# VH-VL binders against q9umr5, part 497

Target 1, 268 residues: q9umr5
Amino acid sequence: SYKPVIVVHGLFDSSYSFRHLLEYINETHPGTVVTVLDLFDGRESLRPLWEQVQGFREAVVPIMAKAPQGVHLICYSQGGLVCRALLSVMDDHNVDSFISLSSPQMGQYGDTDYLKWLFPTSMRSNLYRICYSPWGQEFSICNYWHDPHHDDLYLNASSFLALINGERDHPNATVWRKNFLRVGHLVLIGGPDDGVITPWQSSFFGFYDANETVLEMEEQLVYLRDSFGLKTLLARGAIVRCPMAGISHTAWHSNRTLYETCIEPWLS
Below, E stands for the ipSAE of ESMFold2; O stands for the ipSAE of OpenDDE; V2 stands for 0.75 times the mean of E and O plus 0.25 times the DockQ between their complexes.

## First folded at step 24 (VH-VL)

Design yk14 (framework fv_nofazinlimab; at its last look DockQ between E and O 0.90; V2 from the best seeds 0.00; counts 0 for: unsure alone 73.9 < 75)
Fold by OpenDDE, look of step 24:
Structure yk14 (fold): chain C 268 residues (1-268), chain A 123 residues (1-123), chain B 112 residues (1-112)
Amino acid sequence: as target 1 above (268 residues)
Amino acid sequence: QVQLVQSGAEVKKPGSSVKVSCKASGGTFSDYAISWVRQAPGQGLEYLGEVIPMFHTRNYNKKFKGRVTITADKSTSTAYMELSSLRSEDTAVYYCARTKYDILEGFQDFDYWGQGTMVTVSS
Amino acid sequence: DVVMTQSPLSLPVTLGQPASISCRSSQSLVWSKGNTWLNWFQQRPGQSPRRLIYKVSNRDSGVPDRFSGSGSGTDFTLKISRVEAEDVGVYYCMQGTHEPFTFGQGTKLEIK
């Protein structure tokens, strides 16, 4: 039988967005038990990510317990960060494939329609004033805001991304790294036509330097220092990168070709 | 001036479906979420769900899960609410309303409402 | 779901006199730290609801200053300093902090 699949949604999302994905899985892997976690839907997805991590942890623990053979995670957009954190704090997870579906794994820094939607009166260049305040950090979107021009503020004020990345020292860094490394495969999915994740390479742990030049995963300090295990995972062949063009952010979970190419191979 | 104009009254049989429309004008449709609220005769207000056109996301009150479908067409600035498996208890005036999610200024919940659409479910 | 309890449900008032409506939530409406998504709506006879107050105490444009909102946590109040004839209708509190959003039962304001 196929391993159970757990799906975690993104910002302002719900289980309804994954109806096509469910159909694809059911068609290609009949009998697969797929659970789309119906937590933190809608505006609740704006709650602090650590709060979400705790909630999702409570939901996945029973599922994992019933699946000693292991489970697969499909985590979309903001959900990918939630899942990464989840795997970092859980010392007993049994995740075989962690599929990060167009997630801002190295953070977000862009003037996109999404940003303007949430911050109609702000530009990305000014958002650090909001997001790196105690008030701003109460919103999920600010928990992974990564301003390359204000690195000191990011490192000191980011209550989520900087911690799970091991960019700021904390007492759980070693344990979180150990926990995250329990994953069988890390499948990174994203693409240049996403339109929301900025830069789109963030989905592959790439990101801007201080000059807004995009550097690849292997050039990132978190990789070079192996702060949360990326270097180790890559070395053992556990990282899969699946870029795909022509897919907008809201279509990653509803594209058949993407599913067959980037998701399906890891649901065995 | 912002306006939400809804479709006309509906009379339906039990077990059938109804689809109500809500056309927005006077603002940028994609900058807002559209919610649906209903009010049974002589009763209070009940939240049904929300669509966010920009994000292509939909969120429903779990009470109606499986029966309510909310959609939006950005090209026509129109939101839709479809309720299936209608019951007599579904007889109500259905309202659309908009919400703006401004993180800095705060959420602007239901600042404008449609005129309402009466849906009567009877044998 | 969060239960919103209004009191009174019926509010007869003499013209020119003040009115006060209470709204209590079954759990705190504070969003993490500081933000509270509590709204007040007015529904005149035969009309759609109209938002009067958002975020506990902010008046919408065009809303007379005789309307005011206050409160915190689980207890909220809408006050009308001097009731006018046009104020007749049903008033609802609504919380937007927890999904699903929920309304109070409504308070019917009438002129004595």
Scores: ipSAE 0.893, ipTM 0.942, lowest interface PAE 0.6, mean pLDDT 96
Fold by ESMFold2, look of step 24:
Structure yk14 (fold): chain C 268 residues (1-268), chain A 123 residues (1-123), chain B 112 residues (1-112)
Amino acid sequence: as target 1 above (268 residues)
Amino acid sequence: QVQLVQSGAEVKKPGSSVKVSCKASGGTFSDYAISWVRQAPGQGLEYLGEVIPMFHTRNYNKKFKGRVTITADKSTSTAYMELSSLRSEDTAVYYCARTKYDILEGFQDFDYWGQGTMVTVSS
Amino acid sequence: DVVMTQSPLSLPVTLGQPASISCRSSQSLVWSKGNTWLNWFQQRPGQSPRRLIYKVSNRDSGVPDRFSGSGSGTDFTLKISRVEAEDVGVYYCMQGTHEPFTFGQGTKLEIK
C-alpha cells in the first residue's frame, strides 16, 4: 500500500488547484490516501507564514499519527516554505519524501506580473521599503522577500525566511536542524520558464549575490555552514534535483510529464 | 472607465443549472479578482466566491461547495458563475464585483459591481 | 463564518440631521497587527451596491466628506454628518479579513 500524501498549496490557492495532481496519483497509485489541506485558502494565503505554519501543524499531526510508516509531502510554491518550517518545528514528524514543487526556498526577488499584481506601484528595487517594515511583514509574500541589495535589512526584518534558513542566531537552531534532518528525501522541482520564482534557482536553494549572479546551493553560506542540514542531506544522498523547462508557475501540478518524471518515483 | 456588464435575466426549473456571464472593460482583466455576490428578493448580500485569472485559482464559499463553479476567460475578459442543482431559495439577483489586491493601499474589495442578473427558480 | 450585526436595521432621519450606523463582528477583524478589512456599501433603491468606505475609514473616490467610518477590533461605525435626500437606501458593512467574506444584514435609511 502507498504512504499517505499531504498537499500544501501556494498563494491564492485552494484544494481545487490540485485536481489534476490528484487524478495522476489516483491513476498511478490507486488507493493512496491524498489530503489537500483546506486551510488558509484564497486571501488567507497572504497571512503571516508563522500563522500558517501553526495552523498546518495542527492539521498534519493527526494524519501523521495514523500513518506510523510515514507520509509524503507535496508542497507547491509558497507552500514549500510552510512545509520546510513544519519539518523544522515538528519533533514528531514522519515525512519520507518532501517534494518541493517550484518553491522560493531561498526567497524571491522578482519584478514579475505576479508581483505587480500585489504591488502595482512598486518595483523590486524599492519593495524592500514596504516588505522590511512591521506592516509589510503582516503579509506572507514579504516573509520571503529577499533583496540581495539590502542584506542588512533582510537579516534584521525577515520574521520567517532568515530564521528557517539559520541566517540569524536563534535558540531553536539545533532542534530545528535535528527535526529537518529526519526527512527521508528532499525532492527539489523547478525550472527556467517558471516566470514567477525569481531567480528560478531559488527552488533549488540557489540565489543572487549582490551583483545578481546566481550562486547555486553549494555556494550558499547556509549550505556551507550546514545551518539547517542541507550539506548533511546532500552527503547522505537525500537531495534529488529535478529541473524541467517549459513549465509556467501555474502548471507545475497539472503537467503529466513533470508528475511522472519528478513526483511519481518518490510516492512509495 | 471600469465597467462590468452581466448577461440577462433567467428563469429556471428546480434541479437545473444557470450560468451567468460578467464582461469586464475599462481595465486589465488579469489585474483583478472577480467575485460573485447574490441578493434574494428583499434580503441582504451573500458572497459566493471568486476567480483570480492571474493565478488561475478559484475560491468558493463552502456553503455552496459542489454547486458553484466560477471561471474566467482572459481572451474575452469575461467571468462566469454557474450554479447547479437549483432550488427555489436560489432565486436572487446575482452580481459580479471585482477586487484589487493592493497591499500598499489596502485590499480594494468590490470597488465595482455589475448591474445584476435576476435568476428565478420556479416549477 | 464571521457574523456581522448591524444596528439599527431601520433608520428614519430628518433631512440635514446626522445619522449613525453600528456594525459589530463576532470576532476581531484585525488581520495581524493593524490592517482591518472592514468595508461599507450603499445600495440605493433599484441599484447595485456602491462602495463608500474601505479599510475602516478610507472614503472611496467620489464619496462626499459627510460620510466617515471609524472603529476597531469588533466595533465599527458609519456616520453621515448631515443626511441629504440622495442618501436614502440600504447600508451594508462587510468584512474581508476572514473567509468567507460576510455582510451585515443591512440598515435601511429613509427620510422622515
Scores: ipSAE 0.845, ipTM 0.916, lowest interface PAE 0.8, mean pLDDT 93
ESMFold2 (binder alone), look of step 24: mean pLDDT 87; pTM 0.909

Design yk15 (framework fv_nofazinlimab; at its last look DockQ between E and O 0.88; V2 from the best seeds 0.84)
Fold by OpenDDE, look of step 24:
Structure yk15 (fold): chain C 268 residues (1-268), chain A 123 residues (1-123), chain B 112 residues (1-112)
Amino acid sequence: as target 1 above (268 residues)
Amino acid sequence: QVQLVQSGAEVKKPGSSVKVSCKASGGTFSDYAISWVRQAPGQGLEYLGEVIPMFHTRNYNKKFKGRVTITADKSTSTAYMELSSLRSEDTAVYYCARTRYDILEGFSDFDYWGQGTMVTVSS
Amino acid sequence: DVVMTQSPLSLPVTLGQPASISCRSSQSLVWSKGNTWLNWFQQRPGQSPRRLIYKVSNRDSGVPDRFSGSGSGTDFTLKISRVEAEDVGVYYCMQGTHEPFTFGQGTKLEIK
């Protein structure tokens, strides 16, 4: 039998967005038990990510317990960060494939319509004033805001991304790394036509330097220092990168070709 | 001026479906969420769900157990609410309303409303 | 779901006199650290609801200053300093902090 699949949604999202994905899984892997977690839907997805991590943890623990052979995670957009954190704090998870579906794994520094929707009176260049305040950190979007021009503020004020990345020292860094490394495969999915994740390479742990030049995963300090295990995972062949062009952010979970190419191979 | 104009009254049989439209004007459609609220005769207000055109996301009140479908067409600045498996208890005036999400200034819930659409479910 | 409880449900008022409506939520409406998504709506007979107050105490444009909102946590109040004939209708509180959004039962304001 196929391992259960757990799906975690993104910002302002709900289980409804994954109806096509469910159809694809059912068609290609009949009998698969797929659970789309309807937690922190809609506006609730703006809550602090650590709060979300706790809620999702409570939901996945029973599912994992009933699946001793392991489970697969499909985590979309903001959900990918939630899942990474989840796997970092859980010392007993049994995740075989962690599929990060167009997630800002290395953070967000976009000035897209998506951002303007949330911050209609602000530009990305001045969001650090908001996001790196104690008030701003109460919103999920600010928990993974990564301003390359204000690295000191990011490192000191980011209450989520900087911690799960091990960029700021904390007492749990070693344990979180150990926990995260329990994953069988890390499948990173994203693409240049996403339009929301900025830069789109963030889905592959790439990101801007201080000059807004995009550097790849292997050039990142978190990789070089192996702060949360990326270098180790890559070395043992556990990281899969699946870039795909021509897919907008809101279509990653509803594209058949993407599913067959990047998701399906890891659901067996 | 911002306006939400809804489709006309509907009379439906039990078990059938109804689809109500809400056309927005006077603003940028994609900058807002459209919510649906209903009001049974002589009763209070009940939230059904919302659509966020920008994100192509939909969120529903789970009370309706999948009977509600909310959609949006950005090209026509029109939101839709479809309610299936109609019951007599679904007889109500259905309203669309606009919501603006602004993290800095705060959420602006239901700042404008449609004129309402009466849906009558009777055998 | 969060239950919103209004009191009174019926509010007869003499013209020119003040009115007060209470709204209590079954759980705190505070969003993390400070924001509270509590709104007040007015629905005149035969009309659509109209938002009067948002985020506890902010008046919408065009709303007379005789309307005021206050409160925190789970207890909120809408006050009308001097009731006018045009104020007749049903008033609803609404919370937007927790999904799904929920309304109070409504308070019917009438002139004595």
Scores: ipSAE 0.846, ipTM 0.924, lowest interface PAE 0.7, mean pLDDT 96
Fold by ESMFold2, look of step 24:
Structure yk15 (fold): chain C 268 residues (1-268), chain A 123 residues (1-123), chain B 112 residues (1-112)
Amino acid sequence: as target 1 above (268 residues)
Amino acid sequence: QVQLVQSGAEVKKPGSSVKVSCKASGGTFSDYAISWVRQAPGQGLEYLGEVIPMFHTRNYNKKFKGRVTITADKSTSTAYMELSSLRSEDTAVYYCARTRYDILEGFSDFDYWGQGTMVTVSS
Amino acid sequence: DVVMTQSPLSLPVTLGQPASISCRSSQSLVWSKGNTWLNWFQQRPGQSPRRLIYKVSNRDSGVPDRFSGSGSGTDFTLKISRVEAEDVGVYYCMQGTHEPFTFGQGTKLEIK
């Protein structure tokens, strides 16, 4: 039988967004129990990511307990950051595949229409003044805002991303790394035509240096220092990269070819 | 000059569906969320849900999940609310209203309202 | 769902006298450690609702300064310092901190 699948949605989402993904799973893997977590929907997706992690943790515990053989996570956009934090904070998770569906794993630094929608009077060059304040960190998008030109502010002010990346010292770093490394596979999905995740390589743990040159995962300090286990996972053969062009940010969970190529093989 | 103009009154039979439109003008349609709120005769206000054209998302009050569909057409700057399996208790004035999500200044909830659309469910 | 309870439900007031409307929520309306998304709306007879106050105490443009909002956490108040004839109607509080957004039952303000 197939392992249960837990789906975690993104910003302004709800369980409705995943109706096509659920159809694909039902058609290709009949009998799979799929739970799309109906938490922090709509406006509440802007709540601090640690609040979301706490709530999602409470929801996944009984699902994981009923599936001692393991579960899979499919985590979309902002939801991929929630899921990565879950894997770090849960001593007893039994996740086999963590499928990160176009998630800003190294953060976001983009002047997109989506940024302007939430910050109509700001640009990416000056958003650090809002996001790297205690008030700004009370909103989820600021929890993963990553300004490559204000690295010291990011390292000091980020209440979420700098911690789960092991970019700032904290007492749980060793335990979080140990917990994260219990995952069976890390499946990274994204592409150049996403239009929201900026740089799109953030979905693959790539990100800008101070000159806005994209450094790939293997060039990142968090990888080189193995701060939360990326180097160990890669050496274990547990990281799968599945880039796909031609998919916009809102279409990742409704593309059959993407599902068959990048998701289905990992839903054992 | 922001304006939300709704479609005209409807009389419907129980079990049927109704679709109410809300045309926005005086601003950029994709800059805000469009919400729907109803008011039964002599009663208070009840939130149904919203659509966010920019994110292509919709979020419904779970009380109405399965019966309500809220959509948007960016080309006509129009939002729609469809309520199915109508019952007599669905008789109400249906309003659209807008919200501006601004992280810095805070959420501007329902700062403009449509004129309302009376929906009467009667055999 | 967060229940919003208004008191009183009917409020007859003499012209020129103050009026006060209470709104209590079943849960805190503080977002996290930032703002509180508590709004007040006025619905005059035969009209759509109109927002008066947002974020607890901020008056919308064009709203007379005799209207004021206050409160925190779960307890909120709308005050009208001197009621005028145009103030007749139903007043609703509304919270936007928790999904789904919810309204109070309404307070019908009448001139006695």
Scores: ipSAE 0.810, ipTM 0.893, lowest interface PAE 0.9, mean pLDDT 92
ESMFold2 (binder alone), look of step 24: mean pLDDT 88; pTM 0.919

Design yk16 (framework fv_nofazinlimab; at its last look DockQ between E and O 0.81; V2 from the best seeds 0.85)
Fold by ESMFold2, look of step 24:
Structure yk16 (fold): chain C 268 residues (1-268), chain A 123 residues (1-123), chain B 112 residues (1-112)
Amino acid sequence: as target 1 above (268 residues)
Amino acid sequence: QVQLVQSGAEVKKPGSSVKVSCKASGGTFSDYAISWVRQAPGQGLEYLGEIIPMFHKRNYNKKFKGRVTITADKSTSTAYMELSSLRSEDTAVYYCARTKYDILEGFSDFDYWGQGTMVTVSS
Amino acid sequence: DVVMTQSPLSLPVTLGQPASISCRSSQSLVWSHGNTWLNWFQQRPGQSPRRLIYKVSNRDSGVPDRFSGSGSGTDFTLKISRVEAEDVGVYYCMQGTHEPFTFGQGTKLEIK
């Protein structure tokens, strides 16, 4: 029988957002128990990501306990950051495939419709003043804001992303790396036509340098230092990169070709 | 002037559906979330759900078990609420209201309301 | 769901006298670090609700300064320093901190 699948949603989502993905899984893997976690829906998706991680952890514990052979995670957009933190903080997770579906894994620096809607008098060049403040860090979108022109502020002020990347010293860094490395496969999905994740290569652990040139995963300090295990995972052959052009941010979970190519093979 | 104008009163039979419209003017429609709230005669207020037209995102009060559907048409600046499988207990005035999700200034919930739409469910 | 409990449910008051309406939530309404999405609405007879107070204590534009809001955590109060005839109606508290958003049962303000 197939391992259970746990789905973690993104900003302003609810379980309804994933109805097509559920249909695809049911068709290709009949009998698979799929749970779309119905937590932090709508407005509550703006709550601090550590609060979301705690709530999602409580929800996944009984699912994982009932499936000692393992589970899969499909984690969309900001949900991929929640899932990466889960893999780090849970000593007892049994995740085989972590499927990261267009997630801002190295952060976000985009002057997008979301930024304009949530911060109508701001733009990406000045958002660091809000996001790298105690006020801003109480909202999820600021927990992964990564301004390449204010990297020192990011490193000092980030309450979430700098910690789970091992970019700021903390007493749990070694344990979190060890826990993360228990994952069977890391499946990275994203593409250049996403339109929201900026740079889109953040879904593959790429990000801007100070000149807004995108450095690939293997050029990032967190990879070179192996601060949370990316270099080790790549060396094991456990990282799968599945880029796909022509897919907008809201279509990743409703595109059958994307599902068949990038998701289906990993739902053992 | 910000204004939310709703469609007219409806009389419906049990088991049918009703769809109420809410047209916004005096602001940029896509800058807001649109919520629906109802009030049974002589009773208090009950939240049904909201839509964020900018992102095509919806969130519903689960009390209604999928009977509520909220949609929006950005080209006409109009939100819609449909309630299916109507019961006598659904007799109420249905209001739309708007919210601004400004993180810096703080959320501004239900700052403007529509005039209300009476829905009567009678056999 | 967060239960919002208002007291009193009926509030007869003499013109020119103060009025006070209490609202208690079954859970803390604090969002993260201290901001609280607690609102007060007035519904005059035959009208739509109108927001009076947002974020506990912020008065909306055009709302008379005799209205004030206070409170924290789970306990909140709407005060009217001097009741006028136009204040007749039902007053509701509403929380937006937790999904689904919920209202108190209402307080009917009447002139004695």
Scores: ipSAE 0.823, ipTM 0.901, lowest interface PAE 0.8, mean pLDDT 92
Fold by OpenDDE, look of step 24:
Structure yk16 (fold): chain C 268 residues (1-268), chain A 123 residues (1-123), chain B 112 residues (1-112)
Amino acid sequence: as target 1 above (268 residues)
Amino acid sequence: QVQLVQSGAEVKKPGSSVKVSCKASGGTFSDYAISWVRQAPGQGLEYLGEIIPMFHKRNYNKKFKGRVTITADKSTSTAYMELSSLRSEDTAVYYCARTKYDILEGFSDFDYWGQGTMVTVSS
Amino acid sequence: DVVMTQSPLSLPVTLGQPASISCRSSQSLVWSHGNTWLNWFQQRPGQSPRRLIYKVSNRDSGVPDRFSGSGSGTDFTLKISRVEAEDVGVYYCMQGTHEPFTFGQGTKLEIK
């Protein structure tokens, strides 16, 4: 039988967002038990990511316990960060494939319509004043705001991304790395036509330097230092990169070609 | 002047579906979320769900167990609410309302409402 | 779901006298950042609901200053300092902190 699949949604999503994905899985892997975690839906997805991590942890623990052979995670957009954190704090998870579906794994620094929608009176260049305040860090979107022009503020004020990345020293860094490395495969999915994840390479742990030049995963300090295990995972052949063009952010979970190419192969 | 104008009254048979429209004017449609609320005769207000047209994000009250479908057409600034498998208990006035999301200023919930659409479900 | 409990459900008031409506939530409506998504709506006979108050105590444009909202956590109050004839209708509290959004039962304000 197929391993259970757990789906974690993104910002302002609900289980409804994954109706097509469920259809694809059911068609190609009949009998698969798919659970879309119906937590922190809609407006609730703006809550701090650590709060979300705790909630999702409580939900996945019993599922994992009933699946001793392992489970697969499909985590979309903001959910990909939640899942990475989840796998970092869980010392007993049994995740075979962690599928990061268009997630801002290395953070967000875009001035997109999405950002403008949430911050109609602000620009990305000024968002650091908000997001790197204690108040701002109470919003999920600020928990992975990564301003390349204010690195000191990011490193000191980011209460989520900087920690799970191991960019700021903390007592749990070693343990979190150990836990995350329990994953069988890390499948990174994203593409240049996303329109929301900025830069889109963030889905592959690429990101801006201080000049807003996009550097790849292998050029990132978190990789070079192996702060949370990316270098180790790559060395063991556990990282899969699946870029795809022509897909907008809200279509990653509803594209059949993308599913067949990037998701289905890892739902064994 | 912000206005939400809804479609006319509907009379439906049990088991059928109804689709109500809500056309927004006087503002930028895509800057807001559209919610649907219903009110049975002589009763209170019940939240059905919400759509964010800009991103096609939809959230539903799980009470309705998939019977509610909310859609939006940005080109016409119109939101739609479809309720399927109608039953007598679905008889109500259905309202659309808009919400402004602003992380800094806060959420402006339901600042404008449509005039309501009466849906009657009877054999 | 969060249960919103209003009291009283019926509120007969003499013209010119003050009125007070209570709304209690089954759990805290405060987010970690401190915001509270509690709204008050007025529905006059035969009309759509109209928002009076948002975020506990902020009046919408055009709402007379005789209306005021207050409260915190789980207990909220709408007050009318001097009831006028046009204030007749049903008043609802609503929470927007937890999905799904929920309303109070409504308080019917009538003139004695």
Scores: ipSAE 0.913, ipTM 0.948, lowest interface PAE 0.6, mean pLDDT 96
ESMFold2 (binder alone), look of step 24: mean pLDDT 89; pTM 0.922

